# VHH binders against Riboflavin biosynthesis protein PYRD, chloroplastic (PYRD): the designs that were tried, part 40

Target 1, 366 residues: Riboflavin biosynthesis protein PYRD, chloroplastic (PYRD), of Zea mays (Maize) (b6trh4)
Amino acid sequence: PRLAAGALSGRCQAQAAGDLDDAHYMRRCVELARKAAGHTSPNPMVGCVIVRDGRVVGEGFHPKAGQPHAEVFALRDAGNLAENATAYVSLEPCNHYGRTPPCTEALINAKVKEVVVGMTDPNPIVASKGIEKLQGAGISVRVGVEEALCRKLNEAYIHRMLTGKAFATLRATLSMNGIITNQIGKGADQSGGYYSQLMKEYDGVIISSDLAKMSALPLSREAGTNQPLCIIIAQGESSRLHIPSLSQEHASRAIVLADSPVTVEPAGVEVAVFRQIDLESILQLLAQRGLCSVLVDFREAGESFASLLNDFQEDKLVQKVVVEVLPFWLASDGLSNLAFGGSQSFPLKNLELRDVNGSVLLEGYV
Key: E = the ipSAE of ESMFold2; O = the ipSAE of ESMFold2 at other seeds; V2 = 0.75 times the mean of E and O plus 0.25 times the DockQ between their complexes.

## First folded at step 17 (VHH; framework vhh_5j56_2)

Design z6 (from y1 with A36T; at its last look DockQ between E and O 0.01; V2 from the best seeds 0.00; counts 0 for: pae O 21.3 > 2, unsure alone 64.8 < 65, placed apart)
Fold by ESMFold2, look of step 17:
Structure z6 (fold): chain B 366 residues (1-366), chain A 127 residues (1-127)
Amino acid sequence: as target 1 above (366 residues)
Amino acid sequence: QVQLVESGGGLVQPGGSLRLSCVASGSEGFTFSSYTIGWFRQAPGKEREGLSSIYSSGDSSTYYSDSVKGRFTISRDNAKNTVYLQMNSLKPEDTAVYYCAAGIYYEDLYSFPWDYWGQGTQVTVSS
């Protein structure tokens, strides 16, 4: 007898539809979580959606460290409708006490029937403990729906949890003929532009003192933004550094890392002095201050700043690279002095490309 | 995009009470319950100061500056997209324009940016 196409297609359609429904709700969790982009560090971004009879009955996200988790908001929103519902959550529910009971207990007390988890907790010591608690209470648990998306959402959090170091991204802008420029793409620093969004998403931004003297400090123009800490690298500076775009009222938005004592204008800007400034020491200091993510904003910078990035792939100090290519051909006397990666050639992984208002934005992982 | 409108200001005698309201509205998809709301004031010739804030949930923390702690109470009604400031034991030095502001973050009332601000409502405490 011949293989009956009807039976196979029917089962495939049912499974595919079920998978797509789960993926749909988990993508909604990620959308909700992104509302808190730039606000949750050192906590992850988390979203939760509660579904009953194919309808969303509650949703929530974690807005800030020290505030309730996504599950609490979603359960509160659903009220009594959470009973026998399915809860979708982008990160494994917590199972430890703090000021409030763990989210596993909240889900159990609400009598949800099933929990669908995007990714397990990245901390090996606590991984699967939340899932095991829910299963022990008779709740069905499925794991790994849209896992890649959930991991990318919290790549900085995961890196910090696994290594104790801040996640570092190197950003540069090039002309079409390969010349580094401090000019960024048209509209990139306006609301909705990629540069403005990066400034919203990173806890800190590292720039040279040359850039700080010549341009406004990096800021996000996104609504509701918690601005990144601006880290200004001052190597070989005179005893004075003037930052024209920074008012004394906002002195706490910047810190100067210097290789010798320096007096900063405006007054009140913190200065930390190192015998030697290197990327590892910077990332350690920033991690100690609770920063989970930093962006190294490399524009036209002096040789000292560029040397900070020699062989940046070594010791896994930088995880991600973002390059903007502008639609210019700049005049040049010869070869560029841009030297990243030093002595070794290597491919970038998971390369992505976007067209952004007439420029090209390239992103890849070290 | 969020719009805030304050109301409830006016003239009161020292020792009196007022209740200010801050009503929020926004574009489609606006979720008032996701916002932290703060109250600020600015007296003539003085810098604007933060008074109180309330987070988005019933478990949310409230903050009060030392200048108003024990006299002012902040509360919210998410069903009406409204935050209230109950002001008791008012003093002449409470005379100011009172503003509400909204943001998704900050415990810190003195940091910028609070992204959305109302136009303000005048409170005058005078005999």
Scores: ipSAE 0.000, ipTM 0.100, lowest interface PAE 16.9, mean pLDDT 80
Fold by ESMFold2 at other seeds, look of step 17:
Structure z6 (fold): chain B 366 residues (1-366), chain A 127 residues (1-127)
Amino acid sequence: as target 1 above (366 residues)
Amino acid sequence: QVQLVESGGGLVQPGGSLRLSCVASGSEGFTFSSYTIGWFRQAPGKEREGLSSIYSSGDSSTYYSDSVKGRFTISRDNAKNTVYLQMNSLKPEDTAVYYCAAGIYYEDLYSFPWDYWGQGTQVTVSS
């Protein structure tokens, strides 16, 4: 007998007349969902498209945690045209009652004929509950359309929910001849640049105290963005740390994690003191504060900051690596090596690359 | 063929404890440490309920549903290909058939669904 999660395994991949149209509408759901990038954490990004007679009659996305879900907006947009329509949604509709009715009830009350789901809920407790509720009400449900795309959309949410830890990405910059640099590509931190877009996508950014003392704190320059929490690692610091780019008005944008008591300027910056700073403890603390995603920005990374990465692969603390390769050949003097990571070789998975204003950006999974 | 076998079920008084085991065995090349293990239960006439999961070796991250958090503890011993569910402070509503399931989540965050299921072990809580 087949149990709740097993219903999604071994699904027949049939060639149906509407399968190509399904992919088109599901990709539109993902496009809509991405409009809320940086705004929904800890909630996933979700999009919904209502289709009747081959035409989109309603669209919606989940704009921000605490706001209505994508299905509600799409149903409102469709109005009476939702009756007997097909609803496409990138994530299994919720089936729990809270301050608002569950999305399954909204779809049932709108009398949709069919629901097409990109991915089931990754939570093993509630997986398939929304689908089963819809089926029990006589609604036809299809699952798994563009599933890989839908899962990638919410990789941080999935990781946080399954592991209880924040999804972590390591970012570094290399010259063409493999030398770690502290620079980022020209224009990368300006609006539309990849670095600015990364800052939009992560709840927090971990940086060295040296970077904090020397440079502006990382931020996104995308319009309307929630800025990441800046997590500053202060190991071996004196009793004082000055962050010149941070005003007292914005002290809440940063937290200092230190191995000894330290007075931070400006006043109001939170300081947490640990007996020993390690990446696992940092990620645990950040998850407890509600962060689902964290970027480790490897710049100005003296020996103490680099040591955070010694065990990251072995302990599965980092899930993704983003490397910018600059179009420069840097002079070197004898041996040159990368000075981070756990001293072990391992392959990266699912490598992707793109051109970014004369540099190459590489992305791969640990 | 990969097989999961639950054991340790039985009859217990309210407030009592049981420890369930899920032992995995398989064909040559089977690597238990690569699997995330979940525990589920199903009472007669009710839908299956997810209880807890424990991720692959090296992570040991755990998840608990609200219905069992604080009372149940999941753990694993990769050398023995075994996952345990320690169930304390048992209540009559915990009466069900308990199942373990395995899937490869941590090598691929997008792996889905649970690939292997056990046959189940009965737990009965009554006076």
Scores: ipSAE 0.000, ipTM 0.111, lowest interface PAE 21.3, mean pLDDT 80
ESMFold2 (binder alone), look of step 17: mean pLDDT 80; pTM 0.819

## First folded at step 18 (VHH; framework vhh_5j56_2)

Design aa1 (from u6 with F112R; at its last look DockQ between E and O 0.33; V2 from the best seeds 0.00; counts 0 for: pae O 7.3 > 2, unsure alone 64.997 < 65)
Fold by ESMFold2, look of step 18:
Structure aa1 (fold): chain B 366 residues (1-366), chain A 127 residues (1-127)
Amino acid sequence: as target 1 above (366 residues)
Amino acid sequence: QVQLVESGGGLVQPGGSLRLSCVASGSEGFTFSSYAIGWFRQAPGKEREGLSSIYSSGDSSTYYSDSVKGRFTISRDNAKNTVYLQMNSLKPEDTAVYYCAAGIYYEDMYSRPFDYWGQGTQVTVSS
């Protein structure tokens, strides 16, 4: 329609200007949400920004599962200024009743005039229900602002919601000439390094028993982080396994998945025995334990551990690959010493790269 | 450790009705009333579709997808650890394997994945 400004959504001139402002505020929602990285699982990371008369009057993010949603914090921050404001939220407001009213009701009661949503709820049963509730109360709703950014923020949550399986990332380090190495790049595992940040972002890390015997277990060195569960794969292991970096008081930080009975030192480490260990079974077990994301840290891998990843692209068991390329050329027998083998070629999607202290970090999707 | 077993599937003519049951069992300390239960279906070559979910015994705790709203009714009997899906006015496009799924429900949480899944029961609507 060609009616006066403010009467209808989608007016072309106002839409173009609003789109640029919308993107700015939605990116702020994503920035706020990231403050809770590593703390919200199994819940998503969500941010909310309330804007009135071109000014941010309230901000909030969801800090931890069991705490209020982002919209609640943003509305509390805005107070009476939320009336006739625009609320930006990175994920569709919830519309379910529990012991407290849903976020849709909170927004309606605050009398916001408009809600801008980054992405709809990925749960197909409830998708669009929050949007419909808001529209039914006379609130204007725009959807899809910075949607790709909002989806990337919560890729593990979305995958877990749609498939029931944990989001899996394969991490490896290569030399410049493509040889898999066990060395992590300079500073990568220190505070601020990409490896330390990965350990903060994932609920669990899958490692070989060789790595567990030889090195400190993977951990984040970011301040105030929840450490990932270490999942140690013990295939063909002797009847005893010693994890020297793990104290008995921290035995709950690790579990051992073995193909035969094994006694683990220190005492108190959970051991699960499978007739055959395969990646699908591992991911199903971890999802049942509540993990939404797992990282396979490909270091100190023998043939049996490496075989878990043969044809990892099939059946979408792994969603993401993170490869660190070190600025070294390793000795090789020519072409025969190149990286992962495999039975089929396949493309990676949405490739990103960045410089990390003289190395290159590549990220792509299966 | 939660196990779900569906039953009540079968062959039915268009316009007919079926009632699916999902019986849950669990290890020591299992409390069925703490779980949200959902019904899903998957036809060959299609993505799994969410149909309905129930979070508690109140009417406000039930949700339906648009594809089944008004035709399907979800209910639960916590004494029997059972959730039902009453399917009325069935159509050929309702032909699929129907799954129940369970996920723990916390107040004020966002939507969560369903962690436990049944093996499914076949529903075929054909004339």
Scores: ipSAE 0.014, ipTM 0.433, lowest interface PAE 7.1, mean pLDDT 83
Fold by ESMFold2 at other seeds, look of step 18:
Structure aa1 (fold): chain B 366 residues (1-366), chain A 127 residues (1-127)
Amino acid sequence: as target 1 above (366 residues)
Amino acid sequence: QVQLVESGGGLVQPGGSLRLSCVASGSEGFTFSSYAIGWFRQAPGKEREGLSSIYSSGDSSTYYSDSVKGRFTISRDNAKNTVYLQMNSLKPEDTAVYYCAAGIYYEDMYSRPFDYWGQGTQVTVSS
């Protein structure tokens, strides 16, 4: 905006202060968008903030696929105060007609002075068309404010748009002495625990058939959660697979991907048979079903399940790794060999860590 | 159900040109004109990049990324179920596997933009 035209010691200084203000409001857009975490897939999470005279006059976020976009809610909240205001939005406004006019027209009709965009839309059908429409109507547009934050917010959506495959995160638990364990940390699967949060944030979870036979299927214990689809990998199984924790009433919570015909108990669980199960085909199938993100939960893995992850770095099939390290030393007969990710060494990028209830959670990008 | 086949890739010198084709086919009731077609590429060690898309014939229905705008031209021939990508002024940086992808226009464009993907065709730009 022209906030920097005034009495301060020049446009450079006022523009630097304006840049901080832009970042502040865009971070608020991201905060608003996160209120819909776990609810918008296959749509992105989007937030919008309307600012006039240095004050927020309207806010909104996209709550669920099929409902209005963030800009609509923010403009309704602002009412008449949207005129001559600056609209901050974490993702480029849409410029296509549907049941209602596009968000670009809503912004134009509200007579906003300026639009500040976190990132362009990764969908090549619509990319930059929203920005071009706004500029053509005489609205000032700035792009790229807090872009890294906005891209991280929707990394799964972006990945699906660019590749046609679901974004994949590998999760594993290690002891302090480097032994892969089937146990997760104390309290991790309860409300507020990191595992429960992951189940809220991911559209699906991929598990081995052995895990499905031996324990309750993964779920989130966060309030108001849409539960992830449970994808059970059944390779080299007999003609029968029993999932004891799953009732027939909840059969739609799971799908079995098998390499040969198998009868699943309970009845009503979908079974898909492949000649050869590979991670690329799984991720593509899940994206076609509307899933943007999946968690590969490496527990009770066995050789067949582990083989899905061979060379995952070279093929870019897994984007993120989450490793929990437990504060225990496990007995073993010798040195542990964790070699399921291929024959190449590589550093993880953007490493983050947290202390979680007596263990350490590590997150990094492939 | 919908199949996409890319062709026209190969080896070319810097500054040269190639024309890629994407031929679509489908089961009974397949209507090519209902599909948007996009071109993507993936170079070794890089993420896949969206290059261009076309919803219908004409300039108003086309998109180009900044990396190819002015050098690449997308067009479609609905009678032949084919989309073309004319690539001019090719650079070594254009070396990649090129993919076409198809999706039906959807009122909520946040999802399902490209449900069908081709197998890819290699383009190599070197002396």
Scores: ipSAE 0.014, ipTM 0.480, lowest interface PAE 7.3, mean pLDDT 82
ESMFold2 (binder alone), look of step 18: mean pLDDT 80; pTM 0.813

Design aa2 (from u6 with F112W; at its last look DockQ between E and O 0.57; V2 from the best seeds 0.00; counts 0 for: pae O 8.1 > 2, unsure alone 64.3 < 65)
Fold by ESMFold2, look of step 18:
Structure aa2 (fold): chain B 366 residues (1-366), chain A 127 residues (1-127)
Amino acid sequence: as target 1 above (366 residues)
Amino acid sequence: QVQLVESGGGLVQPGGSLRLSCVASGSEGFTFSSYAIGWFRQAPGKEREGLSSIYSSGDSSTYYSDSVKGRFTISRDNAKNTVYLQMNSLKPEDTAVYYCAAGIYYEDMYSWPFDYWGQGTQVTVSS
């Protein structure tokens, strides 16, 4: 045998085991934060994990606006064990005062040894102020762990913060041969289906008045969902609009944006009248109402509804596209295609696909 | 509904000073003091950047980006519904359209979302 035993020689490379532990705990923060999907706007989704001696001693997430921040829940969960622990948080701790002290003060008072931050505050004016406060109190701070994941978690919040407009995703359905259809894939709108999950994730959904007259308003069937606001676009509508699927008890689940005065059935549905309806004004209005994200559900769309999307790429009005491709070949009846969005062709970025109960779901960024 | 109007822009020599004003107005019951106000700028071909913000008149309520810290000062006069940006030691790099933006301060916010924007005022620092 050619066995040999010898002395070690050469330079040994150090492993970054600590970096892997940081990534593990930060991904846990993101998992926790996602429990509040659809509930936190206008606030971001944030998670926090307190670790001491390699063990999670506290965790928390921000459940909705009006409730404490993730750090507060995690510190309460850890109790006295937070002292000399490491706090992982997906977003830079806030450093502003209100009726309650900022999260930086809470972490300082708990005597946390280290804070690991996924991403800095997206508002460039106050970015790093929370980090600087913690460092000034003798707390070690590391930044940028799983930053891409943390930014993607809150891409709608970041977009609203920086632009004053809601993040918009265009959703459409195509046949295998590329013809627009008004159908949703089988089971997609049931619990666990992609459409039901989208309705949980978005603060609002924009639909045509024709869809509202013909079908049930979009909703999620996921347990515990805060349903999206349904934004109904009524251009060239008569003086009356009837929404058959909406009861008066649930009138607050919809708003009608119209280009002329309209009486809506049921009573109690808010109506906003514009001289001219355009997508930019809609997205600004919705952001002002506290919505970070909006899905434009392209179904039963006439020319007026489609015209909202004419310049979405040049005007940077739609950030993401989601297309469901059904496993059918349609005989063309002159159905419209998705030939809008800009004056020239443009590629989609970061394309992903998923199999969803016999259909293909494609998504990409503008 | 909040409307913001910027003024005070213009041409200035390098090293000079300008004072920008942002006047706010709103619907009945509008309370200017409940709003955080920020200043932003956008140079041709560049991304919009945040410069400074203020949510009350105290020093602890003001924030400055590193690009303007020590040169720019934000202040507010709630009686006039006005926020000012005093810009000193101006450089050619400060040439941009300057925007003010406003958002309601509320207790549990993580940061100041700025939902209302002015139309902007041009500042040009010529060599």
Scores: ipSAE 0.321, ipTM 0.651, lowest interface PAE 3.2, mean pLDDT 86
Fold by ESMFold2 at other seeds, look of step 18:
Structure aa2 (fold): chain B 366 residues (1-366), chain A 127 residues (1-127)
Amino acid sequence: as target 1 above (366 residues)
Amino acid sequence: QVQLVESGGGLVQPGGSLRLSCVASGSEGFTFSSYAIGWFRQAPGKEREGLSSIYSSGDSSTYYSDSVKGRFTISRDNAKNTVYLQMNSLKPEDTAVYYCAAGIYYEDMYSWPFDYWGQGTQVTVSS
C-alpha cells in the first residue's frame, strides 16, 4: 500500500481539473470495452466505470451479444457504493426492455447521481432516449467525453447502423519499393501477430478462390476467438472447387459466392450463386447475416477478384485501409502499379503506423 | 428477402412539404409488423444520415434525429405494409436521396440494425 502519492501531489491545476478526470475515466471505459473485441457483434463494444469520491468502485464491459450490458457488470462490481456515484459509459445507456431490464433503469435503481457518456447511440430508434430517461429521473448527464475515441471503437457498428452494409477494410502487403505481394510479414499470422489479431476482430474475411485452393484459410490464432466467416469469391470457376485445408467438420467456417453453379469439396460448404458478383451486394448480404465488419484480404488476386475494388473511392464501399510494407526490394519490369484503387487521387485520413516485427503497418481511412 | 420501394420525392420550394412512402414486400411468410422501419438520406459527397425510425408498437416507438425533429413525422400503416415520412418546413439543406430501411425488431435485442434498403427517392429543395 502506498502511504503518499508524491507524483499526484503538486499536480498543476489544469491536470486536476474535472475535464482531465472525465477523460481519464472514459479512456478506461474504452480499454475495458476492447477486451471484448471480436465477441460482441452485432452489438457494440461498451465499457463502464463507476467512480465515487475520486475512486473507481466498479468496472464492467459487455462481453458478448446476448449477455448483460457493461453497466450491469459495473453496478454489480460496485454494489452499494454505486449510490451517489458517477457512472462513466462509452456509449449511451440502452433504454429498451428485453429479457433484461434496460441499463437506464439499472442506473436509476442504483441511485447514481451522475452519468458521463462518451457518445450517443447512432441508432435513430434509441438515440438520446437513454439520456432523456436518466435526466427525467433527476440524474445529471454529461455527453461527449472522448467522443472521437468512443466512435472509433465502434466504427463498424456505426457504419452498419447507418448504411445496412458491413464495414469494409482492405488489407494488402507491399514490398518496400511498392510492389503488391502475396506474402505477409514474418510472424504476422501467429498468436499476437497483427494478422491473427485482425482475424479475431473482423466478423468475416473475403478471399479469392485461388487463395483458398493453394493456402490454409485465414484464421485467428488468438485464444478463445470466434473465427471469422471465410467468404470465398469464385468468379469464372469450373464446376468444382476444392478447398484442401477445410475439413467437412468445419464446413460452416466458409461460404462460397459464385457467379455460376459450383460443387464445393468438402461437402456442406454453403454456396450462393449470383448473376453478377460485386462488392456492394456482398457487403449487403453479409450484413443481413449479422456481420458488421469484413476484411478484404488482397492476396492471390486475379483480374476478377481485383475488379471488386474498381472505383475504390467513388463507391465508398471500403472505409479503411491496412497496408503492410515488407523490408524487401523486389525486382520489377519498370514502374509498378497497385492492382487495385480508384481512378482519382485522394489523401487517406487519420494515418497511423506501427512497427510489426521488422515490417511497417500503415492504417488510414478512405 | 425484404424489398422496399420509396416514392413521393420530387422538387419543392423552401418551406414546402412532401410526403414520402415506403412500401414493403417480402418472400413467402413475410410479416411486415415484425420489422422496424427507418428513414435515411444521403446528399452527394456526404455520409448517409439517419433521420427517423418506427417499430411496431406504440407512439413512444418513434424516434427522430435532431436535424428533423419537429419538422418530420413518421407513421406506419401495417394493413398496407407502408411507412410514411411527412416532411414539412423543407430547407435547401434537406436536398438528398431519401432511403427507407428495414430490420427485424426483437424487444430483447441490444440493437437492431437496418439490413434491407430501398433504392431511394430524390428530394430537391430549391429556391
Scores: ipSAE 0.012, ipTM 0.370, lowest interface PAE 8.1, mean pLDDT 82
ESMFold2 (binder alone), look of step 18: mean pLDDT 79; pTM 0.801

